# VH-VL binders against RecQ-mediated genome instability protein 1 (rmi1): the designs that were tried, part 11

Target 1, 235 residues: RecQ-mediated genome instability protein 1 (rmi1), of Schizosaccharomyces pombe (q10160)
Amino acid sequence: MNQTTTLSTELTELGVRVQNRWLQSLLDYLAKKHSTGANTTPQLVMQYLVASDIRESTTSEGAAPYIVSEQHNVRIENTMLLQIVRVREIGISIVNQLEYLNDLEELKKLKGQKVIRLVHDESGDEEQNDDDGLTEAQDAVQKGSELKKMCRLILEDSNGQRFWGLERKPIKGIQLSTKLGTKLLVKNVLVRRGVLMLDPNNTTILGGSIEEWDKDYFPKRLIEELKGELSKTKA
Below, E stands for the ipSAE of ESMFold2; O stands for the ipSAE of OpenDDE; V2 stands for 0.75 times the mean of E and O plus 0.25 times the DockQ between their complexes.

## First folded at step 2 (VH-VL)

Design r7_m3h3 (framework fv_roconkibart; at its last look DockQ between E and O 0.02; V2 from the best seeds 0.00; counts 0 for: pae E 21.4 > 2, placed apart)
Fold by ESMFold2, look of step 2:
Formats: C-alpha cells, structure tokens, sequence
Structure r7_m3h3 (fold): chain C 235 residues (1-235), chain A 124 residues (1-124), chain B 112 residues (1-112)
C-alpha cells in the first residue's frame, strides 16, 4: 500500500507515471521470486518498466496531450514517456542501407563459422586503398561504425497513439540497430506538421525494449522490411 | 528595430562560389528559423531552404541540395548562405527572412522580416 | 512540388477602387488543424517582400484593414477594398504546407 505510493512518487520524479495495478503486480511477482530481501528500489522497478509495454505499465499522464498528427507549430512543454516502434534512416538511400545490412550479415556468417585464415597461400586483407569511390555504407562497414545520418521514428505513447519523430540533430543511441520498444523521455518538443522535432536537448534515452517486437528484428527482419519498401517505391 | 542586414553585391564567374551574410538585430536570433530565398531579375521568388538558428540544422530545397550550405555564427547573430558551382542562371537577388510568430505565439511558417537582398551576378 | 498559379499577372487599377487577386494551388493547403497554409506578400518597387496575410485570412502586424484574404483548400483571394498609391508593387502568394515552399508567379498592381 504505502510502498506502492512511495515508489510511484519516486518514479514520477524520474519522469515515469506508473500504473498502480501494474506496479502492484510487479511487487507481488518480486515478493514471490524473493529477488529482494529488502525494499524494492525505484531503480529495480525501472529495469522492469523499460522492458514493458508502456500502454500497460504507465498512465495517460505521461502521454501526448492531444492528437499529435493534427498539430502544427505547437510546443509540448511537458515530459512524455514514449516507446520506439520503428526506426528508419532517411538520409541514406534504401539501396545503400541494404548494402550495409547485407555486408553485416555476411560478416556475422563468416564469424559464426570460424573464419579460417590461410596465410600460407593468401595475402592478408590489407586495406591499402583510400576512400575514393566508397559509399556511405561501405565506409561504415569498413570502419566498424553504425550507418547513420538522420533517423525518423515511429513513436507510441501510453494511450497507444502513434506518431512520427524526426531526428533534427543526431541523437547518440538512435540508429538502425536501436532496439524496438526503447523508451524515451521527450520534453519541450516542437511539433511541426504532426511530427515531433527531436534533438539531444529534448530527448533522453531510457533504454529497454519490447521483446516480442525486437526478437530477431535487427538486421534480418529490417532487411525484409526495407526490401518491401524499395519494391513498393519501384512499383 | 528588428532588422536583417545582408552583405553587398557580388560578381562571380561560372564555377565559383559565393557566400552571403545576413546579420540580425533587434530580436533574439536563436528563437527564429532563418529562411533563404532568391529572385532572378524580373522573375518571381524561389525558396531555397531554412536553418534552425538554435541547433544549426539546415533543410535545403532538393534543387539546391549539394550546392548550397547554410551556416551560422550565433555569437554575432549572423546567418550565411554559400552557393557553389555557380551557373549563369544563379544570377539573382538573394534574401534572408525570419519566421513569423503571431501575437499568440503561433508559428505560421510565413516570413515577416526580410533582408534588403544581395545581388549575385554570374557571368563569364 | 505544389504549384501556385496567380491571376491576373498584371492588374491596372484606378486609385480608390477595389482590387482582387486570385491564387490557386495544385493541392489543398488545408491542414488537419483547420488552417490553410497560404500567405500573401507585397514587394513594392525596389524593396524586399513584406508579409500581408498569413494562414489564408489573418493580417500581419501593421497591415491596414483594407487588405483581406479569403478562400480555402485550393482557391484563395486577396482583396484590397480601396487601392492607395503605396499599394503599387508585385503581390505573391506562397504555400507553406509542404517543402519546398513555393510562390505564385506574382501579380503586378499598377495605378492607371
């Protein structure tokens, strides 16, 4: 009773408006599991919360205050808790993105089969060529970095409302490999033409995921989704 | 008192670059996006893009993508537009203009204050 | 790109008489918010453009009430109830719903 109220207050200070029924169910589970011999902390609750679906774990008080897609040039000053449904790179062609993802998959395939280096018969793979003629995808694979220019997100609030977020400045942790269901706190965000204008100043990444969304998604299901989008564009 | 003052006229050869400055005064520079337009002699207006003066993020019209660069120096409340690989059909008056907010604070994406214009002439 | 078409392109008018300028968009400018993202500018001879009307019908600060805007969707009209000598110049409509923002060809208003 009192524990629930205290934890809810503490979680609200962290920017999260937890559903009391969800929190009580979690506390009952943790008591049964006996994973804590003492008080459950807000930090432990947060670990379960960021792995949850916020439509069930949080209240409408952390949701968008209106239908976002219908708004233009409105500033949402309040803090919203959102979860990432999809990530798309929009500053790099789909063809180059598929090249990048396929190259990553080929590298994983070789690593998983223990690449045998036959140094007796073959020169090592020395990178003597400069960057002339490399695509952004080839550069990213060669450097071992994320392929990133500018992402557009599908975001969802606790009411199940989905809307677009556009990355106006690179936000570290937002890329093609970002887990689906990742939780964000978004504060003081401008809405233009129904789209949240995201940047590092208004966006905090809490982490987490939703397992049923993210399971086996990156990169294989993402590749299939991008192939479908490319086919639709050409048809 | 709100004012945008642009740099002076330029004469350039094809293939060169030009950089036009736009200095703001009388308002908080970082609160308003800066837009760039051009107007060929005797012709209408053409929007080139905008820059977020708080973050430095530009958006370019596709026609100019790869040839135009918008930059800022917020310490002197100045926006810059650089156009490269100039052609004769880039001869125009170039304008900067800020976004308009109405009395309720609503951003209309109209432009209320324009610079005086900078004539760029491109000829061989 | 959204194409903006103005008519007439040349508008001679007698001082003190009304004037009307039409602007047509190739797509609806009515946003789901209920606003039409259509603006009107006046460029006086040798000057930079100045904002007259924003969002279809709202007068910008300092604009006389003899200027009015109307219309919705694809068809918009700028009216001047009594033309004065200082109203001479080129009038442009502009859509700001979708990038790239686009202007009409301009309507040159002259006193005859």
Amino acid sequence: as target 1 above (235 residues)
Amino acid sequence: QVQLVQSGAEVKKPGASVKVSCKASGYTFTDYYMNWMRQAPGQGLEWMGWINTNTGDPTYADKFQGRVTFTLDTSISTAYMELSRLRSDDTAVYYCARDYYDSSGYLSDAFDIWGQGTLVTVSS
Amino acid sequence: DVVMTQSPLSLPVTLGQPASISCRSSQSLLHSSGYNYLHWYLQKPGQSPQLLIYLGSNRASGVPDRFSGSGSGTDFTLKISRVEAEDVGVYYCMQALQTPYTFGQGTKLEIK
Scores: ipSAE 0.000, ipTM 0.401, lowest interface PAE 21.4, mean pLDDT 84
Fold by OpenDDE, look of step 2:
Structure r7_m3h3 (fold): chain C 235 residues (1-235), chain A 124 residues (1-124), chain B 112 residues (1-112)
Amino acid sequence: as target 1 above (235 residues)
Amino acid sequence: QVQLVQSGAEVKKPGASVKVSCKASGYTFTDYYMNWMRQAPGQGLEWMGWINTNTGDPTYADKFQGRVTFTLDTSISTAYMELSRLRSDDTAVYYCARDYYDSSGYLSDAFDIWGQGTLVTVSS
Amino acid sequence: DVVMTQSPLSLPVTLGQPASISCRSSQSLLHSSGYNYLHWYLQKPGQSPQLLIYLGSNRASGVPDRFSGSGSGTDFTLKISRVEAEDVGVYYCMQALQTPYTFGQGTKLEIK
């Protein structure tokens, strides 16, 4: 069996239906870069897959079989490979979300400043690093993530169909900080009023991201988007 | 007003079947799952299963698998529960109940609206 | 199946006094998101059950503020700050984390 066929079969067992052309291109790339062409594993392919746009890397067999927006109380039985386009928290006020995100941005600035100072001071004075303030701020940010109530997602399938996903039950790993382009496997999912009802039993996070989507998005661009939404609601 | 109205009391012999109806009003029947429970005299509540009111897809508790059938008549917003091969220990008040959605649309799998109950007595 | 255990099973209370009912589950009802899939119902004499508390601590619509739910994991409590005559009945906890959904034995609240 051709290496491509074997890998494709193995990936299918994992719920991922890869395009043969994409897979071949990947194998060619890996053979050139790592001289490891013969040692390509399904796991390695998955690492590249979750970093890809599924519209380019996967077949329509993993797409939604219907126009999702037109469906109500219909179960989609097939396993779908989806990617996250946007995440919104709908159970927490936008104001509280903005407060949390601003705190995160401030913490990132503080961490960046400490790294720069450590590189320049070759001089041996044991200045007592006020590490206490950063730990408290980190704890505060972690506590903020616990404030998750309900996320609404914009999802996209391999055909480029976009539709809503709503957490029917909270799913670990779906939050405001979730990377855009994160891949999900959704199976046997109920559609209500054109929205996927997502829960831990029907949704598996594969991970990854689309760099073009996710780059510089969190938290800065998200803050801007939320501010924009807040302004519209007040108008 | 949102309500569920069930059929009247039934008396059955062992081995017979009973079919209980649950008619919904005041809301869109096909938007909510319908659950069935029972309560033996002086006992607690027992969950039997649910039905998707739009697709008609039922889910049964294992205890009732093969003896219970959930069906719908969506034209009259009515759900049915049929229990076959009745035994004396099936004597109970049977309830239909709707799933609860909070103001945010979150499905909690709680039951906010209940029918009045239907007494089914199984006696020789 | 998840086993739900309530205590006490009988709860005589004087009007105007507080009441507390415990519900214990055989496994954790805490979801990874922090939500507990525990609900409380009241069945008044000769009536159908009615929803009081959902997801451990949320009051259902129309439920008085004298009712409160607390707890997490395997241990939950329903509290009534000041018992009224209309609060007489049997209280049930229910888990909805997994099928089959299961109820506690019920706690009968009576006025002394």
Scores: ipSAE 0.008, ipTM 0.530, lowest interface PAE 9.5, mean pLDDT 87
ESMFold2 (binder alone), look of step 2: mean pLDDT 94; pTM 0.956

## First folded at step 4 (VH-VL)

Design s10 (from r7 with heavy chain Y107S, light chain Y35K N36T; framework fv_roconkibart)
Fold by ESMFold2-Fast, scan of step 4:
Parts: sequence; C-alpha cells; structure tokens
Structure s10 (fold): chain C 235 residues (1-235), chain A 123 residues (1-123), chain B 112 residues (1-112)
Amino acid sequence: as target 1 above (235 residues)
Amino acid sequence: QVQLVQSGAEVKKPGASVKVSCKASGYTFTDYYMNWMRQAPGQGLEWMGWINTNTGDPTYADKFQGRVTFTLDTSISTAYMELSRLRSDDTAVYYCARVEGYSSSWSDAFDIWGQGTLVTVSS
Amino acid sequence: DVVMTQSPLSLPVTLGQPASISCRSSQSLLHSSGKTYLHWYLQKPGQSPQLLIYLGSNRASGVPDRFSGSGSGTDFTLKISRVEAEDVGVYYCMQALQTPYTFGQGTKLEIK
C-alpha cells in the first residue's frame, strides 16, 4: 500500500491521477514480469499509463467539467488529462489530404516489398544496400510533416466525455499521423463554443496510444473516414 | 506492416563471439520489449532474456548470464544479441521476438518473431 | 523454474479429424489479475514460431477459429476441430507468469 500511495502522490505532481485499483494491478503485473525485484518508478508507471485507456486507469479528478460542451468564452484553470479520439487537418482540403495519404499507403507497400527482398538477399558485410528512395519514403511516412497546418481534435476525458479541441498555434507532435489514444495534459485553457483552444503553453503531450483504436488506423482507416466525410459534404 | 528482420547466418570457431541483429519496422520500437530465444537443431525453444527498448535495461536467463549481452540502436530500431566464448553446443537458430511492453493487454505473448539466424560453431 | 510438460510428444492425425494437445505446468499460471499466463505457438517446418493462443484461450490475430485453447491453473489443452494440411508442425506451450519464461518440449503434429 505505501508504495501505491507514494507513486500516486508523485504522479499527481506530474498532473496524472491514477485509480488505486489500476495502479495495484500494474504493480502486481510488474512483480510478475520483473521477478528480479526491479524498483517501480513514476516514469515507468507513466509509460504504462500513456498506453492505457484513461477511462479505466485514471480518476474523475482529472476529467473536464461536466458542462464544457455548453461553455462559451470560459477558462478552465484546472489541469485535465485527455486522450485523442480523432485528429483532423482543417487547414487543408480533404481532397488534398486523400492524395497525400494515398501516396503514403503506396510508400508503405514499397517499404514492405524492400524488406521482404532484403531478407532473401543476405549480405556478407551485414550492412543493407543503400536505397535512397526507400529511406526518404520511410522518413516521409514517419514524419507526416508535409501535411500540417491546423489540427482539430476529438478529445476524451476519464469519464468518457468527448470535446472538440482546436490547435490555435502549432503544437509539436500533433498531426494526422498522431496515434489515437495519445495523452495530453491541458491546463488554463480557454473554451469557446464548446471547443478547447489549444496551444503550446496550455498543452503538454505525454505520448502513448490505445492499441485497439490505432490498429490499422493510419493511413488506411483514416482514408476511409475522410472519403466518407467528403461524400457527406454537399457543398 | 510489422516485421522483425534478423542478420544472416554465421559460422564461428569455438571461443569466438557472434553478434546478431534484429531490425524492427512498422511499429514504435520503444513501446515493445525485445526477447531473444534459441533453438538447437531438432530441439525445443529456450528463452535467453529480454531488453526494455525504452530504458535499455536487459534481463538475462541465468544460463547465459556473463556470456550474453543485449544492446540497442534506437535510431535505426535495431536490437542486438552478442554471445561470447562460443561452444559447439551454442549451435542454434537464434530468434528475436517482440513482447508488448506497455500495452493494456499485459499478456507478455511473443506476437511477432524474426525469421531466425543460424549460428554454427565448429572447429 | 516453472517446468512445462506436453503430451503427446508426437501426434499423427488424419486430415479432417480433431486433434488435442495437453500442457501441464509445475505450478499455477493464474495471476492475481485473473489472467492465465499460458500461450501456444506453432512452428511450421523451416519457419519461425507463430503465436496461436495467448492468455489461455484468446486467439491471436489471423488464427482460424478451428483452433481453441482451454484450461486453468496447471492443466491446459489446445484443440484443433478439423486438422488441415497447413497445421503440420511443432506446437509449443509457454508460461509467461515468471522469468525465466519456459516452453514445453513441443508436440509434433503430422498427417498419417
């Protein structure tokens, strides 16, 4: 118990309020995994937390106020822990986004073919032959840097409430390729018409993902979602 | 697609060292632990240990402690297994396999395996 | 170390017939979380092992529903409802409850 209390206090200082049952389950799991008696640090707990669903792992104390969706021009001073449900790029047309994402899908196919070929082409020097095109493609796919102007997010709190978030200034690490379930700490944030106004000063990216949400999402499922949105836009 | 690609076959003399690489692609390398196993010809699987890819901390099975070293190069998403003071009974196919490091399932199942690297130790 | 024992060690089966492989652990694999840290792998000839069943009874992605895992505590079973030619290979159970992780001896499934 003392260890869970100490860890809970230290995590609260980092802006994260974990459920005692979740933390105890994690400590039991870690004892099983590291039967060598490894010490559990707040940093290690945080790594597991950012891979969790905060609806299961954190308390309502880090949640958004119940009525945020109805608020207009109100500041929420408290720190909230939120997870990303969806990312959309609103500064670039859906048509242009689909072109970019389809190109990324083709680059992934090229990368897969090259990896299979390299397995069969064993080299005596153990260094793989240069493929400048493939290396550049890997960097482009990994970065997603060419497709970033202004992102709009669907965010979810520990109670399952969903809110809009709008990137009013560039936040490093937020783009279409940002993994679903990525955790954010948001504090002292302005709410306008139910939308959280995000910027680098009020938003800290903790990282992570929710594997079930992110599996096969970027770019394949995102492409299908955007095609659906384009089809429903009648203007 | 998620893949682990290992370096090619090695032939070594007794007393030498061998270093096998395992290059990951299609996922975030530091989110998964990397495990190493071996399989002598016609025999079963033997676990050698794992390495935490985020911290670089290795855990070795007692049988291999002092002869095996697990290392990482996170800039190229690659894990390495170096086995020293090789004996003829180290002849085996060596496998890397990933284990969920931080995912919510906490299964510790080896869901993706490398293709294996045959290491032959003969005089 | 946790000792894993499989039976039978060799399993000749007729195509289309069911097959069953047993695995016994020297101690319970039930964790305090309610999870059972027993996994099943298949190694086809000349290939790497592949995950079939994890945490006792969960099928891995892409694994046909003719494969099922059952059991609790120290006694586990892998069942194949209708054996197909692609099922030939060596089946291994593995415990992941404590390090060192340990495997059974393997069961070689072959068509007769």
Scores: ipSAE 0.529, ipTM 0.782, lowest interface PAE 1.8, mean pLDDT 86

Design s15 (from r7 with heavy chain N54Y, light chain S33R Y35N N36T; framework fv_roconkibart)
Fold by ESMFold2-Fast, scan of step 4:
Structure s15 (fold): chain C 235 residues (1-235), chain A 123 residues (1-123), chain B 112 residues (1-112)
Amino acid sequence: as target 1 above (235 residues)
Amino acid sequence: QVQLVQSGAEVKKPGASVKVSCKASGYTFTDYYMNWMRQAPGQGLEWMGWINTYTGDPTYADKFQGRVTFTLDTSISTAYMELSRLRSDDTAVYYCARVEGYSSSWYDAFDIWGQGTLVTVSS
Amino acid sequence: DVVMTQSPLSLPVTLGQPASISCRSSQSLLHSRGNTYLHWYLQKPGQSPQLLIYLGSNRASGVPDRFSGSGSGTDFTLKISRVEAEDVGVYYCMQALQTPYTFGQGTKLEIK
């Protein structure tokens, strides 16, 4: 007994307004994939939804309308479902961010080499903590958590409308390594000069990503984007 | 970048059990179902079942129900297939392959396969 | 279970010539979402199978333009416009409309 209306109602109470055609397609898909007539929970639907593009899976129909562009000191009281298009750290210089990201990329290469060596060499006598490169890369990874100061986001709603978002206070889970396409619920948010003022009280991270957006993004493509931004800033 | 690496070849006696591992890298492990297939020497491909990597729920093909167990260790992005009560006709190359379970695509194609694990059941 | 039948089972081809493989399903593979859940795989000698064509007609990443898939409902065809030496192997069609997933018997393409 799968009722799309019941699932839609329960998801709406969570702040997610699903497109009926998308939900029906998902239910048809799941019935074929698992068993005919299998019951689907809101949790399972959410699992698929956070991996989706909300422009295709959700709708703003039935939600109170809002306008963000050009607004000054306006509060949007309704819950908005948004997906992350970009994350930038604006409280730390691009030069320092690039240094951190290059160190992180170097660490990933060193970890790959170490894993291959461990697989091929069962005797671990040669593996030691004497590698200066590994120490520097490990320190850079640890410093990544400490380098979080203030993120600025590009966010997108179910209609494809894009908004600036700014951390007023640190939000756990929002940082440079946050996956593109991650879903957020934003409620009772203050808008200043077209920017959503985000904090832990008005922002809930649902998680997920869009694989097509996030593929090879962190840190490789992010490094490329930041180098481009740095070049234009110095002009 | 994206790859599935399986454990090495096994030789087992009839009645024994074998456990094959499949380690994923280069993608988010829990976004894909892990499927298991086998291929007897000179024969075609046979689907054995899958496991939902997010929930841990396995689904087994009827032929293998009661003899196969699919498990996960999410902390190391590894799926396991344990086949018990081995018979000589279980001699085959066993493959793991991923299927998009939680992407927007839902096309259920095996885009990445492991290299295969030869299991020989004799004597 | 959905039964998948391939023909021919053995396909000797001269280099540079076209080749075609047929696949028939015991029931329609068209889903209500509009997708046709028929995929083609190539298994080169000594290797794992690799995805060639998905959802009837879409080429997988890295697959040369000389490969094409067509068909609807229950009858499907894989075509190679000009066979090259690297195309040698066993070709399998698979239905993914419902579990259990089922494969055709395989078509062995050999250069003569």
Scores: ipSAE 0.025, ipTM 0.548, lowest interface PAE 6.4, mean pLDDT 83

Design s21 (from r7 with heavy chain T59E; framework fv_roconkibart)
Fold by ESMFold2-Fast, scan of step 4:
Structure s21 (fold): chain C 235 residues (1-235), chain A 123 residues (1-123), chain B 112 residues (1-112)
Amino acid sequence: as target 1 above (235 residues)
Amino acid sequence: QVQLVQSGAEVKKPGASVKVSCKASGYTFTDYYMNWMRQAPGQGLEWMGWINTNTGDPEYADKFQGRVTFTLDTSISTAYMELSRLRSDDTAVYYCARVEGYSSSWYDAFDIWGQGTLVTVSS
Amino acid sequence: DVVMTQSPLSLPVTLGQPASISCRSSQSLLHSSGYNYLHWYLQKPGQSPQLLIYLGSNRASGVPDRFSGSGSGTDFTLKISRVEAEDVGVYYCMQALQTPYTFGQGTKLEIK
């Protein structure tokens, strides 16, 4: 049994079915990158997998089946590998979310300016202003914690099929700042009117992202998207 | 804004050790390998090695094996290069630079560089 | 180790004229993926190196279109169609096909 077959088998046990062409490409890349030869473990492959687009890296065996329409409650028993396209907080008004996100942007801007000023001044002065900056950051963190009630996701499978996921119970790691392209394993999930009912028992977060989706997204592009959604709602 | 900010210039005696830091901001630290290079005054660039920022596994060029150590503090997105048993010919500007790690592009190009840290070894 | 050889090592040019730099590797830099793992960097006086061209022919973000890279395997060329004052510095090719990554000796471009 060659290494590609062994790794594919081990990855399948972890809930991931990779395309052989993608895996061979990765192995060829890793072989040229490491002078002593890559000690290619399933864990190392997973690190690259979660940074990939599953439409290109995985097979359709991990894809979602056709989801029955609004009239039926359906349980999908099999394990699906999905990537996050969007996260929205539906338990908190868009106005309150925008207030929080704009505060985050301002704090980020102030922190950057403060670092530049400190380098420029090179003074041995006290940290009175630094203490103020830290206090504001803590307030923003506390506000962020208070902003998590219930997330709704747009999820995508290996075939590019998109559908809704709803957080029915808090899932650690799912929040507005969760990176786009983050990978999830979803197993034994109830579907109601085309929406996957997610909770900690049926959802495992693998992590990762898709760089081209997530670049400059949080909080800048998210703010822009939410402003657009708010303007349509207010009409 | 993606940046790598290195620690300040160092002056050391032969036989001493130096530890240079490289703090990343504006991107996910663990998504990119960190490479270290040096450049002696008036000379070309020399690759010293890389470290996988997710696993902590380093690879060192043979010339530096046994004298250089790459370490990480992922909680503050910082990579370190420690060079021991310093010699006068270790006088150089030391650079960190990120290279593709877990992205799907796999180019291994150094797209972002630190500003450099001058290390002078003199008796 | 892969040996990288640049020519010329010194390149005086007149503003607005074209410039060309050659880079040769001791072995093919063409990988099974179809990529040539050859990159070009520019180091302006007193500054860190910056990426100009990656994978033989792709311009890095923010790099003007007067810069182009060509070649495959063992023979690569960096061209500047019309040299500007801001192009002064040392140009390095680098192979990233295998570790240790190795650089050419550098080509110093100066205005005459």
Scores: ipSAE 0.653, ipTM 0.855, lowest interface PAE 1.6, mean pLDDT 86

Design s24 (from r7 with heavy chain T28E N54Y, light chain S33R; framework fv_roconkibart)
Fold by ESMFold2-Fast, scan of step 4:
Structure s24 (fold): chain C 235 residues (1-235), chain A 123 residues (1-123), chain B 112 residues (1-112)
Amino acid sequence: as target 1 above (235 residues)
Amino acid sequence: QVQLVQSGAEVKKPGASVKVSCKASGYEFTDYYMNWMRQAPGQGLEWMGWINTYTGDPTYADKFQGRVTFTLDTSISTAYMELSRLRSDDTAVYYCARVEGYSSSWYDAFDIWGQGTLVTVSS
Amino acid sequence: DVVMTQSPLSLPVTLGQPASISCRSSQSLLHSRGYNYLHWYLQKPGQSPQLLIYLGSNRASGVPDRFSGSGSGTDFTLKISRVEAEDVGVYYCMQALQTPYTFGQGTKLEIK
C-alpha cells in the first residue's frame, strides 16, 4: 500500500527498517481501533515499534552484518537497531549493588502499605497519593544513577544474535534501572574481542521496553540474578 | 502500587458542566491511554472515549461528541473529563481506566480502574 | 457498532457449585493477529469493575484459577468451577476489536 511505502521510507530515515507484515498488522489494528480516517504518523509508528520485539518488527538490514563475538578490531559502519537484554554495573561490587537494590525494594513495600491504608480511610481525595514517599524513592534512584561507573550490556539484534556492549564512556540513560527491551541505534561502532565499544557519539537511546522481559524485573528479579552471580563467585 | 484516584462526588443542575479528575500513580503516565466510562444507577457500563496521554489527542464516542472534553495535566499525572450541558439522564458513576498505549501486546484491556465519581444531575 | 449480548442476565448459584456465563458478539472479534478481542470484568457490589479475563482465555494478574474463559469469533463463555461468596457481583464482557468499545448488558451472579 502507498501508506506503508511512505511510512517505511520515513522510518528508514530515522534509522529503523520495519518488516512489512508487522507494519501492515499495526495499520490494520489502528484502523479497526480508530475507524476510517485514522491519521497514522511515523511518530505514532515509532511509539509502537520501541515497545515491540525487533526480531518481529524489523528487518535483518538493521542487524549486525556478521557474528560479532568472532570479530576483533573491526568497525561496523552501518547503523544497527539493537534491544537491551540485560544491564550490569561492573565498576561497583555486587554486594554494594545488592544493598542499594534491597533498600529500593523496602521503600516499594512501605509505599504499598500506605496505599492500602489510604484506600480504607476514604480521605484520599484531597491527598490522592503519598507524594513525599514517591519523591524519596525517585531521589534514591537518581542518587544511585549518579554513582554509576561502567555498564556492560547484553544486546540483541533483529536476527536474535546476542553480544556484549561496553560503555567506553558514560551514556546518559544507561543504568541498572534501564528497562529491558530498550531500543538503541548504534552507528560507526568499534568491535574489540567481540564486544561493541559504546559511547555517546555512536549510541542513541530510542527508549521503550519489552513488557514480557521487564515485568517484575527491577529491582526484584535483578536482585535474584545478582544474588545468583554472587553465590557462584563465592562457591 | 499502581492506582487511579478520582475526584469526589458532584451534584449539578441541568445545563451546568462537571469536571472529573483521575490522578495516576505508580507507573509512567504517558505509557497508557486513559479511557472514560460511565454507569447510570442500576444500568450497565458505557464507553465514552479515550485520550492518548503522550500526544494529548482525544477520541470521543459519537453519543458524547460535542458535550465531552478530555484533557491532561502531565506534570501531575492527571486526566480530566468535562461533560457540559448536563441532563438528568447524565446521572451516573463515571470511571477512568487505563489501557496500554504503547506496548507489544495491543490488548486494549482495562487492567486498572479508578474508584468512580458519582455525578448527580437534578432539577 | 458491535452489539454484545450476555446470557443469562441473572444467575442464582449454590456455593461450591459451578457457574457459566455466555457472551455473543454481532460480528467476529478475531483479529488478523490471531487474538479474540474479548475481555471479562467483574463488578462487586459498591466497587469498580476489575479485569478477570483478557483476550478470551487469559487470566488477569491475581485472578484465581477457578475462573476460565473460552470461545472464539462470536461466542464466548466465562466459567467458575467452584463459586465462592466473594464471586458475587455483575459480570460484563467487552469487545475491544474496534471503537466504540461496547459491553454486554451484564450478568448478576447471586448466591441462593
Scores: ipSAE 0.189, ipTM 0.636, lowest interface PAE 4.5, mean pLDDT 85

Design s25 (from r7 with heavy chain Y33W; framework fv_roconkibart)
Fold by ESMFold2-Fast, scan of step 4:
Structure s25 (fold): chain C 235 residues (1-235), chain A 123 residues (1-123), chain B 112 residues (1-112)
Amino acid sequence: as target 1 above (235 residues)
Amino acid sequence: QVQLVQSGAEVKKPGASVKVSCKASGYTFTDYWMNWMRQAPGQGLEWMGWINTNTGDPTYADKFQGRVTFTLDTSISTAYMELSRLRSDDTAVYYCARVEGYSSSWYDAFDIWGQGTLVTVSS
Amino acid sequence: DVVMTQSPLSLPVTLGQPASISCRSSQSLLHSSGYNYLHWYLQKPGQSPQLLIYLGSNRASGVPDRFSGSGSGTDFTLKISRVEAEDVGVYYCMQALQTPYTFGQGTKLEIK
């Protein structure tokens, strides 16, 4: 009881309002996995939270207001916790994006390894190792970053409501290779015709993903989605 | 294609050390922790421990603590198991297998296994 | 350590007939989450183990519906409704409730 209250308070200071039943379940699981004497920190809880579906792990207090999609011009002052459903690059033609992504897929097929991004969506837990073994994949990722101009996102809140988000200024960590289910904190955001106007001042990337959503997504399923979108514009 | 590919068979003398590699592909290496198991000829499976691929922190079964070391090279998505002071009864097929790390499933099941590495210890 | 005991250790079966394997644990594998931390693996001759059933009763991806798992607490059963030639191998139960994770002795299923 006292531990869940203390952790809930500390997580709230980090901008995250967890469901009590989810937190208690996690604590029970962590006690089983790490055995006696393991102290659960807010940082450890955050690692599991960013891997969760916020519709299951967080409360509606972090959700977007009901009317945001119907408003012409509204500012949402409260902090919202959102997860990324899709990322699209709207400043570069689909044809040029497909050329790059097909090159990545061929490289991945030859190497039999995942594409490794220079910008990691997890907390700063990992060291960058850029030498030996992954040079070609890293070069492909670096080339991909050159394609970034302006991303448009589909974002989802704790109630399952979906919104458009538009990158008005470059946000480090948001690009086509950003993992699906990545968590964002959005605060003091302007909404124009149902679209959240995102920039580095109002958007904080917490990282994470939902592996079920992101499995085989980049670049394989993204290529198929973009081909479908291109076909629709030709019709 | 999600795969774990292990290094080839080894023949060692008693007292030597062996280092087995397990290279992951087709998924994000740090999203899954790596477990190590072994199987002596004609015998059952024995769990040796695991390593957290995100933090690099290993956990060893008591039987192997002091002789086994788990390490990572995240730049090439590879986990290593080094067993020192080898004895004849260390002769076994050694397996790596992944388990979800920081995740929402919390199943702790080994869904993908390496093909195994035969280590023979003989004088 | 949690001790896992399988029965039978040798299981000759006729093609098309059902097969049943028992697994008992020295303590309850039922966690407060409602999950039974008991998994079943199949090791075909010359191959690595593969996951069949996780958390007592859930079929792993690609596993045929003729395989089913049941039980709770300390007693678990793996059943094959109609044995096929490809089902030959050694079946292991494993507990993942606490470290060290432990396996049963294995049940060798052979066609007679």
Scores: ipSAE 0.682, ipTM 0.855, lowest interface PAE 1.2, mean pLDDT 87

